VH-VL binders against DNA topoisomerase 1 (topA). Designs and how they scored, part 3

Target 1, 137 residues: DNA topoisomerase 1 (topA), of Thermoplasma acidophilum (q9hm08r4to140)
Amino acid sequence: FRIIIAEKADAGRRIAYFLSGGQVKSHRAKGTSYLEFEYNGSKTYLIPLSGHIVEADFESGYSDWNKIDLSDLIDARIVKNIKNKVAYQTLQAFRGKVEEIVIATDYDREGELIGVEALDIIKEGKEEIRRAKFSAL

## First folded at step 4 (VH-VL; framework fv_disitamab)

Design a30 (from da5 with light chain W32Y)
Fold by ESMFold2-Fast, scan of step 4:
Structure a30 (fold): chain C 137 residues (1-137), chain A 119 residues (1-119), chain B 105 residues (1-105)
Amino acid sequence: as target 1 above (137 residues)
Amino acid sequence: EVQLVQSGAEVKKPGATVKISCKVSGYTFTDYYIHWVQQAPGKGLEWMGRVDPESGETYYNQKFKDKATITADKSTDTAYMELSSLRSEDTAVYFCATEPWLRGYFDYWGQGTLVTVSS
Amino acid sequence: DIQMTQSPSSVSASVGDRVTITCKASQDISSYVAWYQQKPGKAPKLLIYAASSLQSGVPSRFSGSGSGTDFTLTISSLQPEDFATYYCQQANSYTFGGGTKVEIK
């Protein structure tokens, strides 16, 4: 099945309804929140993040934030604090169970970082990873 | 059984502040968005804003962003809307309503609270 | 941003009549439309969501149709309890239509 990661709740809803033709199930219970629908013959789950999932602090050896690439944030020795518990728990629940991960966060620096945070939580290395842009929805 | 019970009618002077409550029961408070809707006497429905009780995040109709403050208290399963600097034009019935997360429709409604602003 | 134009503003009808109410969105909103019934002194009641899905407990004489920009609520055979004001609403930014009052002819 497919996972789509969206940055904002309203944008995520628009994407889900556009792709499904309006036939969307919403799930919010027991610390998980996601939308479920069918798209191109595949069950699809959309997780709206409402911004950053974790607050990252670097260990004392990695204090120069300006020198760290987005990919290096995962590889650097960092201390994480969970900022959005529902988003984190939802992503963890899908870890290792998906065939495709679609990142539909904004294409600016902040959106890229949010996408990297979500990928770190959900991916196990064998999923197909895509980016998608939705504008004027 | 799902119920939304709002606080009672209020009569206020111009310039006053009023805070309306919406107590929910029969479902998990954090599973639904709570919305507020204004209906002026003899007029139609106008959306004011919403709160996500899980995160505390709010989203407002631009018309009401400087008038209304919407909050939620998880410890009492109660949502609130505060109206500031009341004017006669704020005289209306105010409804709270639930949206199943991200569905875009309001399936349960409170009974409404009449706020009258008179000099 | 998105405007919902509802028509007619009022309609006079008799019991047994077929009543149709329309809503036009200023831009494509897919199936993001809900319909509500409001009786005097009461809160609105959800009738239809996602343009055509009937809410549990709502009589089957109510139906919704449409997609994109044009939406219709139909009451196939008007009953005495159906005299009320009806509102459409779009889900993207929660804009309501102006309402249609269905009154006794």
Scores: ipSAE 0.052, ipTM 0.693, lowest interface PAE 6.0, mean pLDDT 84

Design a32 (from da5 with light chain S93D)
Fold by ESMFold2-Fast, scan of step 4:
Structure a32 (fold): chain C 137 residues (1-137), chain A 119 residues (1-119), chain B 105 residues (1-105)
Amino acid sequence: as target 1 above (137 residues)
Amino acid sequence: EVQLVQSGAEVKKPGATVKISCKVSGYTFTDYYIHWVQQAPGKGLEWMGRVDPESGETYYNQKFKDKATITADKSTDTAYMELSSLRSEDTAVYFCATEPWLRGYFDYWGQGTLVTVSS
Amino acid sequence: DIQMTQSPSSVSASVGDRVTITCKASQDISSWVAWYQQKPGKAPKLLIYAASSLQSGVPSRFSGSGSGTDFTLTISSLQPEDFATYYCQQANDYTFGGGTKVEIK
């Protein structure tokens, strides 16, 4: 199945309704909420995140963040300190089960980092990873 | 039938605290967000905040974050809104309302609770 | 935060009139607008959601339209029970418009 990571609950809701044509099932868990629908023949889960899930530390050699672009960030060896345990556990439950991960967080630095944190929790190495821009919604 | 029943009118002095309730029936309490809306006399509607009865998580309008405390009690199917350090400007009718999960609109409303702050 | 500017503040109308109320968002909110009716001394009642979807039990003379930043509520043939105050609201941050009072001419 597919997972979509969005930065804000209301933005995520708009994306889910747009892609599903209004056929969306809402799920609740303590401290976490997410949406389920079908899109292009695939079961899709959309998880809106309100902020950072983990506090990341880089190995020596990555101390100057001004010089780290996205590809370097993804390849960096990261030590994780969990800040949002419920969000972490929810994302971790999807590890190894998805074919496609779509990052639909804002394109600013903060949104990109939140997207990378979520990706790092879910990604096992076989998934297709995409970025999506829904500014028209 | 879905019902939201609010507690009765309150008259308070400046500096006091008031806590109003919203008892729900006719649906599963944890399936809907519960919101609070302020309406000052002769004025329009202003959103204050919401609670997820399932998780207890809250989200506030910045204007009300230091004034209002919103809670929910699953054992009694009741939501609460507490106002602290009351001022004359807090005189208003306060409504509770339900949001179908993540839809962004309010399906059902309580009858309103008038809170009067006077000295 | 997203601001919702509603106009007019009041309108005087007669039974049978077509009444149009507008609402402008300070940012693109797609179709995430709801409209409410409030009668004196009563709680608001949902009329329209998702800009154009009529709530169950609401008369067909009420309709909503618009997308992006400009939204309209129309009452095609005003009835005596329609004299009330109407509010728009955006779904992202729950901001209400200032309200439009529809009063007897």
Scores: ipSAE 0.006, ipTM 0.538, lowest interface PAE 12.6, mean pLDDT 80

Design a34 (from da5 with heavy chain Y59W)
Fold by ESMFold2-Fast, scan of step 4:
Structure a34 (fold): chain C 137 residues (1-137), chain A 119 residues (1-119), chain B 105 residues (1-105)
Amino acid sequence: as target 1 above (137 residues)
Amino acid sequence: EVQLVQSGAEVKKPGATVKISCKVSGYTFTDYYIHWVQQAPGKGLEWMGRVDPESGETWYNQKFKDKATITADKSTDTAYMELSSLRSEDTAVYFCATEPWLRGYFDYWGQGTLVTVSS
Amino acid sequence: DIQMTQSPSSVSASVGDRVTITCKASQDISSWVAWYQQKPGKAPKLLIYAASSLQSGVPSRFSGSGSGTDFTLTISSLQPEDFATYYCQQANSYTFGGGTKVEIK
């Protein structure tokens, strides 16, 4: 299945409705929050994040965000401590079950860092990783 | 059975502050957004703002940002709306309502609280 | 901000009539429209969500249609309990239409 990471709940909802044609299931219980729909023949889960999951820094060489290639994010190492336990556990539950990870956070420094934090939690190294921009929605 | 119970009617003088409560039952308080809606006498519905009881984050209609303060108390499953510097134009029925997370519609409503501002 | 223009502001109708109420959004909101019924002295009641989905417990004579910017609520055969004010609402930033009062002819 596919996971999409979005930066804010309302933005994530707009993305889900756009991609699904309006047929979205929203899930929220005990702090766990995500949207579920079908897109391009695949079950898709959209997880909106409202801020940082961990307090994190890139290892040497990643301080200039404009110079980071998407392929470099797959191997990026993050020194972290857990800031939002529920978000962390929600993302952890999807590890190893995902074929594609789509980062749909804002294209600014903070949004990219949130996206990398989520990638680090979910990825095992076999997933297809894509970035998508939905600023027009 | 989902139920929203609001506090009773209030009569206030101009310049006063009023705080209205909305106690919820029948669901997990943090699973739904809580909204506040104003209806002036003989007029339509106007959205004021919302709170996410899970995070405490709020979103206001710009018209009400300096008038209303919306909060939620997880320990009592109660949402609040405070109106400051009351004027006669604030005379209205105020409703609380639930939105299932990110569905965008209001499936349950409180009974409404009439606030009358008179000299 | 998204504006919702609702028409007509009032309509006089008889039991058994087909009543149509329209709502126009100032920008594309996909299917993100809900419709509510309000009776005097009472809180609004959800009728339709996602433009065309009927809320549980609402009679099948109520239906919603539309997408993008133009939306319609239809009551196929008006009943005595349907005399009320109806409101549309867009779900992205919670703007209500001005309301349509359906009153007895």
Scores: ipSAE 0.174, ipTM 0.728, lowest interface PAE 4.6, mean pLDDT 84

Design a36 (from da5 with heavy chain D31E)
Fold by ESMFold2-Fast, scan of step 4:
Structure a36 (fold): chain C 137 residues (1-137), chain A 119 residues (1-119), chain B 105 residues (1-105)
Amino acid sequence: as target 1 above (137 residues)
Amino acid sequence: EVQLVQSGAEVKKPGATVKISCKVSGYTFTEYYIHWVQQAPGKGLEWMGRVDPESGETYYNQKFKDKATITADKSTDTAYMELSSLRSEDTAVYFCATEPWLRGYFDYWGQGTLVTVSS
Amino acid sequence: DIQMTQSPSSVSASVGDRVTITCKASQDISSWVAWYQQKPGKAPKLLIYAASSLQSGVPSRFSGSGSGTDFTLTISSLQPEDFATYYCQQANSYTFGGGTKVEIK
């Protein structure tokens, strides 16, 4: 089956309704939020995001260093903090279960970063990954 | 049983502010969008805006963006709409309504709150 | 913004009549249309969504049809409880039509 990642809730809804002809099932419960429909003979799940899913920060121990070598900073571990728990849980629920992942986030730097965050959560490495533009909907 | 219960009728003077509540029961408050719809006396329905109770994100009709402020309180399962700088043309019945997340239709409605603005 | 033009603005009908209400969108909205019934002094009630899907608990005499820009709500055999005002709504950005009042003839 296919998964589509959209950057904004309303944009995601427009994509789902357009591709499905209005025959969309919405799933929203604690920990999961996605749209489900049939498109081109394949079951499709669309996850609309609302901005970034995770944010990165240095390990707390590194903030206590008073004299830092630049090469030591390169070795610092970056801790990912979950910013959007529902989006994160929804994406993890689909990990390993999809054949195709379509990134339909905006074609700017922020949209690209959001798309990469979603891919990192979902993909195991064998999926077909595509980029799609729906700006004319 | 799903219910949306709105606060009672209000009579205000021009320039005043009013805050209307919509208390939700019978389903998980964060699973639905809450919308506000205005109906002036003898007129049709006009969409004002919505809130996502889970995130607090709002989306407004451009006509109402400087008039209405929509909020939701997850601790009390209550949505609110505040109208500022009231004028006589704001006299209307205001409805809250639920949208199943991203379905685009309103399946449950509050009973309506009449706001009368009179000089 | 997407405008929804609803016609007629009112219709006089008798019990047993077939009533047809139309709604035209200013741009293609696929099947993203809902229909509501509102009785005097009451909140609206959802009848139809996705242009043709009947809401649970709504009598089968109500039906919706159409796609693209032209949509129709039909009441196949009007009953006394059906005298009300009916509204279409586009689902993409929540614009309502002007309403159609179905009155006793």
Scores: ipSAE 0.195, ipTM 0.736, lowest interface PAE 4.8, mean pLDDT 84

Design a4 (from da5 with light chain A91H)
Fold by ESMFold2-Fast, scan of step 4:
Structure a4 (fold): chain C 137 residues (1-137), chain A 119 residues (1-119), chain B 105 residues (1-105)
Amino acid sequence: as target 1 above (137 residues)
Amino acid sequence: EVQLVQSGAEVKKPGATVKISCKVSGYTFTDYYIHWVQQAPGKGLEWMGRVDPESGETYYNQKFKDKATITADKSTDTAYMELSSLRSEDTAVYFCATEPWLRGYFDYWGQGTLVTVSS
Amino acid sequence: DIQMTQSPSSVSASVGDRVTITCKASQDISSWVAWYQQKPGKAPKLLIYAASSLQSGVPSRFSGSGSGTDFTLTISSLQPEDFATYYCQQHNSYTFGGGTKVEIK
């Protein structure tokens, strides 16, 4: 089946309704949120994201600049924090089960980073990956 | 069964505030958006805004952003709309309604609350 | 913001008549239109969503059609309980049409 990653709930809804002709099922339970429909004979799941899923952070004790000396920066480690728990859980549920992944986030820097974050959570290596733009729907 | 029960009619003087409640039952409060709709006497329906009970995020019609404040309380499964600085033009029936997450239509409605502003 | 223009404002009809109500969007909204029925003193009731999908429990004499910018609600054989005001609404930003009152002839 196919998964589509969209930025922001309302944008994702527009894409799902456009592709399905209005025949969309919504799922919001047990920490997961996604839309389900048929497109070109394939079952399609659309996951609308609301901003970043994860964000980079220094290891414990380094996120407060008042506590970091210059010499400590060379040894600082970056730890990724899960920022959007529902989105993370939803994406993780689809890991390794998808044939095609479509990134439909905004074309600006933030949208591209959100798309990459989502892809890193879902992707196991053999999926077909596409980028799509949906505007003025 | 699914029910939206709104608080009773209110009569207010110009300049007052009013807070209307919408208590929901029969479904998981956080699975649906809750919307507020205004209908002036003898007039049509006008969308005011929505709240996501899960996140607390709101989205307003620009016409109402300085007039209405919409909130949700997960502990009581109740949504609220507060109207400030009431004027005679705010006299209307106010409805709450549910949107199944991201479907864009309103499948269940409260009975409506009449707010009368008179001096 | 998307504007919804509904026509006519009112229509006089008899039981058994076919009634059609039109709604025009200011821009393409695909199939994202809902139709509601409202009787005096009552809350609106959802009839149709996604332009043509009939809500559960709504009589089959109600149907919706259209896509893009032009949408129609049809009542194939008007019944006494159908005298009401009807509203269209677009799904993207929730804008309602001005309403059409279906009144007895």
Scores: ipSAE 0.112, ipTM 0.709, lowest interface PAE 5.0, mean pLDDT 84

Design a5 (from da5 with light chain A50Y)
Fold by ESMFold2-Fast, scan of step 4:
Parts: sequence; structure tokens; C-alpha cells
Structure a5 (fold): chain C 137 residues (1-137), chain A 119 residues (1-119), chain B 105 residues (1-105)
Amino acid sequence: as target 1 above (137 residues)
Amino acid sequence: EVQLVQSGAEVKKPGATVKISCKVSGYTFTDYYIHWVQQAPGKGLEWMGRVDPESGETYYNQKFKDKATITADKSTDTAYMELSSLRSEDTAVYFCATEPWLRGYFDYWGQGTLVTVSS
Amino acid sequence: DIQMTQSPSSVSASVGDRVTITCKASQDISSWVAWYQQKPGKAPKLLIYYASSLQSGVPSRFSGSGSGTDFTLTISSLQPEDFATYYCQQANSYTFGGGTKVEIK
């Protein structure tokens, strides 16, 4: 199936209703919120994100940043703290189950990073990955 | 059976504050946004704002942001709308209404509460 | 803010007439329009959502059309219970049109 990652609930709502022709099932219970619909013959889930999901730990050591050789960062393992546990768990539950991942976050730096965070949680490496801009909706 | 039951009519003096309630039943309170709509005598509908009962997050019409305070109480399945510094032009029927999460329309409405501001 | 201009403000009609009400958005809102009916002393009732989707329980003589900036509500054969005021509403910032009163001729 397809998953679409959107920034902000209102933007996600517009995308889901545009693509589905208004035939959207909303899921909202406890801590889980997402939209479900059919598009081009595929079940599609749209997950709106309100902000960053994870945070890199080495950023906390910025006082020593100028002493880090950039060559040492190639293949470096960055420990990440989970900022939004519910969003993380929701995205992680889709890992390995999707055929297509669409990143529909804002085209600015923050939106790009949020999209990358979500992608890293979901992808296993076989998925079709697309980026979409829905500013006209 | 989904029902939105609003508190009764209020008569207030200029400068007063009024708080009207909207008690919901027949669905899970936190699954719908709740909106407030003003209708002045003989006039049309004007959207005031909404609350997400799940998060407590609000979104206001800029015209009403300094006049109205919208809240929701999950323990009583009741939404509230408080109007401050009442003036005669605030005389109106106030409706609460539900929006199924992210669908953009109001499918259930309260019966309305008349607020009259007079000296 | 998105403005919704509704026309006409009133229309006099007879039972059996086709009544058409229009609504114009100040910017493209795709299909994010709902239509409501309000009778005197009553709360509004949802008729149409997403420009053309008929709400459950609403008679089929009501239909909605349009996309972008121009939207229409049509009552194909006016019935006595249809004399009411009708409002359009856009979903992006919940702005209502000014209303159209459908009066008996």
C-alpha cells in the first residue's frame, strides 16, 4: 500500500480529500491519528506530522563540534532521542508493509528534515520514494 | 443518537462576561472538532472558532480572538465558549457544531443559545 | 482571509420551480465547500459537503456542483418544506456566504 507523510493536519487533510475525491476514513483514537483512502487502486494512509520526531544526540555536544574531523562523521552512528513517541510508533508500525512512500512536507528546511526523519523510520530500501508538492490545494 | 445540548438563554449588561456550554452525547467527545458560530438577529452565520477536545488546541477567527475563549472539558463531554467585555453588538444566537476530524463540514448542531446584551 | 460571495441574497419561487444559488470564493478552494439549510428559529442543517456530496437523509432534489472558485446549489423541484435560508461555507478557514433566502412567491 502507499503512505503519505504530510506536515500539519490541515495540509494533510487537503491532500487526502483531493486525491480521494472526498471518500476519506479518519482514524483518531487514543494517541493515533491518520487518514485512510483509496488512490489509483492502492490503499493509502496519510499521516500528518506536527513537527520533528527524533533529535540527534551529538548536537548536544556542539561545544566540541569544531574539534570533530568531518571524515570521522562518514558512516558515523548518531544516537537519536525520540521527541514524539506516538508519531514514531505509528510510523514504525508501517515499516516493511508499504510499496510507496510519498513525502509531502513543506519544501523548506524544516519540512525537508521532518520528511527525512519519517522516511528513515519507515523505509527498508525496496520502496518507491517520491516527493510531492500540493501547494495548489 | 448524536446530540449537542446548549445552555439556556442569557441576558447580560454591557461589560459583563458570559459562558455558554455545549454538552455532547452519542459519540466519542475527542473524535470531533467543536466549532462555535455566531448569528446576529436577522443576519447570517459567522464562524468564531474551534477547539480540538483531544488536545485542547484552538483556532480562532481573527475577528473573535480577543472576544471569545473556547474550551473543552473531557471529564464532562462539554465544550464552552466565553464572551468577555460584552457590548450590544454581541447580541446574537450562538451555535456549537461538530466537525468530523479533518472533514471540513459541520454535521451536527446544537439548538443555539440566545445572548442578549442590554442595559 | 477567504471571502465567500453568495448570490442572490433572496429569491421568490413557487413549488415545482428550479432554484439555483451561487457562491464565489475569493481564491481557489478546490472542492472545499459545504451547503446548509436554515429554517426560522432552528439550527442549520448540512445538505452538501465537498461541493457535490449529498449528506445522508437529504432529498435527491438537492445537488451541488462546482470547483475552484465558483459553486452552485440547485433545488431541482422546490417543495413547500424547502422555503428557508441557504448558506455556503468554505472549509479552509470556515467562512460562510451571506445567505440566500428562498421565499414563497
Scores: ipSAE 0.009, ipTM 0.630, lowest interface PAE 7.9, mean pLDDT 82

Design a6 (from da5 with light chain A50D)
Fold by ESMFold2-Fast, scan of step 4:
Structure a6 (fold): chain C 137 residues (1-137), chain A 119 residues (1-119), chain B 105 residues (1-105)
Amino acid sequence: as target 1 above (137 residues)
Amino acid sequence: EVQLVQSGAEVKKPGATVKISCKVSGYTFTDYYIHWVQQAPGKGLEWMGRVDPESGETYYNQKFKDKATITADKSTDTAYMELSSLRSEDTAVYFCATEPWLRGYFDYWGQGTLVTVSS
Amino acid sequence: DIQMTQSPSSVSASVGDRVTITCKASQDISSWVAWYQQKPGKAPKLLIYDASSLQSGVPSRFSGSGSGTDFTLTISSLQPEDFATYYCQQANSYTFGGGTKVEIK
């Protein structure tokens, strides 16, 4: 199945309703709500994140970084501390079960970092990874 | 050494379009985002938008989304910015600049291209 | 949309002076601030990134500090080549401050 990571609950709801044609199931995983629907014949889960899941720093020696592929950056030596345990556990539950991961967080630096954090939690190495932008206008 | 070389000054009439180029050298073209920044005469810097040369994906400042079209050509290591429906208010120097991925700052800049819109 | 308020708009200074320029973000941007120098007719040049990191090749008299919403660029001992306009920029979604012109007193 597919998982979509969105940055805000309102944006996530718009994406889910747009892609599903209005047929969406709402779920709650402790403190984190997520949406389930069908899109292009595949079961899809959309998890709206409310900010950072982990505190991340680059290890010494990476301060003069060139542009790096998203998957390479996730595999880089980033020191992490868990900040949102509920969101972390929700994402970790999908690890190893997903065929496609779609990052639909904002295109600014914070949105990209949230996307990287989510990928690091879910990714095992065989998933298809996509970046997508959805606009209400 | 890294260099961004922009096309020369342009003089256009109101309603015209203009397309300016930014040729990069000294690094792998697809490794850096390319941004465009506007500076009206005597004014400050204003971010317009960016392109990822690897994917072709763009992201715009809302103010410029209906004015500017940003593209990249991997075969020539050149980024472009096209301005449509030119008005006198579009008279400005336009800069291209590189961003290291996810860093959000601009480490290398083109020399700037002056676009003058006059009737 | 994050706003960057830069002050002062201009400052008159002499060679050897300590010059400070401040920048205030409308919301918390962590350490995600860069500072640029622009001379008339030239492109901006990166001086400082991540609030306090000095760009390679930039003289050590330039320093940056701050976090959250309040940031400062300091030139410890102004040199003749430092008369220019300086801009802060927030690195989350690319907003520039209004600029500070450092002029000969």
Scores: ipSAE 0.008, ipTM 0.604, lowest interface PAE 9.6, mean pLDDT 83

Design a7 (from da5 with light chain A50K)
Fold by ESMFold2-Fast, scan of step 4:
Structure a7 (fold): chain C 137 residues (1-137), chain A 119 residues (1-119), chain B 105 residues (1-105)
Amino acid sequence: as target 1 above (137 residues)
Amino acid sequence: EVQLVQSGAEVKKPGATVKISCKVSGYTFTDYYIHWVQQAPGKGLEWMGRVDPESGETYYNQKFKDKATITADKSTDTAYMELSSLRSEDTAVYFCATEPWLRGYFDYWGQGTLVTVSS
Amino acid sequence: DIQMTQSPSSVSASVGDRVTITCKASQDISSWVAWYQQKPGKAPKLLIYKASSLQSGVPSRFSGSGSGTDFTLTISSLQPEDFATYYCQQANSYTFGGGTKVEIK
């Protein structure tokens, strides 16, 4: 199935309702919330993040998110220290279980880092990785 | 009441294989990672590896990669640890323990299983 | 990867004594350390998690402190049941310290 990472709970809700046509199921999982719906024939989970999941240093070569091919990030190295264990646990529970990962965080420096943090937790290496912008929602 | 109950003591000859079990109860089996920890006679605790009971994915301490195989069976709520090509240095008490996902601590422990390797 | 150096390896103490055990990580682990007590013939028991959080049911004479690379377990007034071996453990990749045996004097 598909997982979508959003930066804010409100934005995540709008994305889920837009893509699902209004049929969304809300879940609480071990202290975090996420949304489940069907989109384009695939079960889809949307996890809204409230901020950084790990403390990280990031190499300066990945500074332009608007032009980046997310497949270039699949081997990026991030030195981590887990800051939000609940968010980390939720994301890791989806590792190896998804076919597509969609990063829908904001297109700024903060959103870049949050997106890469989430991607690195979830990715097994064979998923299709996409970037999506929903600034009009 | 959360409980981890391990199989009984084993006495094996060098070169043999042993498989010890850890049956869990009192919680949802897939909610916790299960770890294995070795304690050689008179020595400290050494982490061996872990399994995610839901996915079956494992992660090992490099020292134990070629020695131990960790598995989980969701149908019986039981985790296993198999040691191959036993040597006298493998004589130890082996513990299973639970970690709430990514909390990094072990809140429940099995009673331990003594494996003795002697000729 | 991350090594945990625990000291001392052994300490002799009397009932009522204050006992301090230290643990040093080879790199910054923030507050991600736990402490365990192990009595002879028994499984380890969790005492402290996330450096300073006391596990439910553990007596208040046990406390943890520290952050970054240096951590301490303190027993404020040693009781007869506290003679045991104590271990620190870092949470990122599960390495244990070498242990500290608290022995009767």
Scores: ipSAE 0.006, ipTM 0.518, lowest interface PAE 14.3, mean pLDDT 80

Design a8 (from da5 with heavy chain E57Y)
Fold by ESMFold2-Fast, scan of step 4:
Structure a8 (fold): chain C 137 residues (1-137), chain A 119 residues (1-119), chain B 105 residues (1-105)
Amino acid sequence: as target 1 above (137 residues)
Amino acid sequence: EVQLVQSGAEVKKPGATVKISCKVSGYTFTDYYIHWVQQAPGKGLEWMGRVDPESGYTYYNQKFKDKATITADKSTDTAYMELSSLRSEDTAVYFCATEPWLRGYFDYWGQGTLVTVSS
Amino acid sequence: DIQMTQSPSSVSASVGDRVTITCKASQDISSWVAWYQQKPGKAPKLLIYAASSLQSGVPSRFSGSGSGTDFTLTISSLQPEDFATYYCQQANSYTFGGGTKVEIK
C-alpha cells in the first residue's frame, strides 16, 4: 500500500479529500489520527505530523571546521533521540508494509526535514519515494 | 509543446523479446507518471502499467506483471517497455501516455508502436 | 478490481444528431472518470476528465456528466470529424471501458 506524510492535520485532510473524491475513513490510534482511502489501485494511509519526530545530535561536542581532522569527522556519528514517541510508534508499525512513500510536507527546509525523519522511520530500502507537489491547495 | 515520440514498428518471432521506447519533451520528465497501454488489432484499450521517472518505481496490471517490464531513464527523458517470451497474442499497438501526478487521466499520448509476432 | 461497462458497443448516427454514450462502474468512483476519442490509426485523445471537465482545445459540443457509478458522454450535434471510437476510464486503477464506435448511418 501507500503512505502519505503531511505536516499539518488540515493540509492532510484536504489532500485526502482531493485524492479520494470524498471517500475517506478516519482512524485514531494511541493519540495519532490518520486517514485511509483508495487511489491509483492502492490502499493509501495519510498521516499528518505536528512537528519533528526525532532530534539529531553529534557524539562530538564542537563544530570547528578549521580544527577537526577529516578522519574524526568521518567517524563521528549522528545519534537520533526520539522526541515524539506516539508518532514514532505509529510510523514504525507501517514499516515493511508499504510500497510507496509520499512526502507531502511543506516545501521549506523545516517541512522537508520532518518528511525525511518520517521516511527514515518507515523505509526498508525497497519502497518508492516521492515528493508531493501540494504547495497550494 | 509536449511531445511523446515512440520507437518504430517491430516484427518478432515467438519466444523473442522486444523493447520499445517513449521519448518525452516539453515538460519536466519527473513531474508525470508514464503509462503503457496495449491495443490488440480491432480491440479496445487495456492498461498495462506505469513508472514514476523520479523513483523508478512501477505499478502493473496483474495481467501484465510477468510479461512486461517498464523502466525510465531520466538522463535521456525516455521510458521503456520490454515484452518477454512473445506470443501471437502479444501482437498489438502499444501506446505510452502521461499522467500528471495522481490526477488519474492521460493528457498526452505517444503515436503508438506496432509489435507484430510472426508465426 | 473496478469494472467499467460501456454502452452501446456501437451506434449509427447522422451529422447533426445528439449522441449519448454511457459508462457504469462496478463500485462508487466519485467523479474519477475520463473520456477519450480515438480515430483509426491514431492515438487516443483526452476529451473530458473528472467526469465533467472539458480538456483545453476540445469543442464545446462534447460534455460529460455523472458521479458515483453512472457516467455519460454527450455529443450535442455530431460533426463529420466526430466519427470515432470513444472510451471511458476510471482514475483509481486505470480500467478502460470496452469502447463505443460511432459510425456514419
Scores: ipSAE 0.007, ipTM 0.530, lowest interface PAE 13.4, mean pLDDT 79

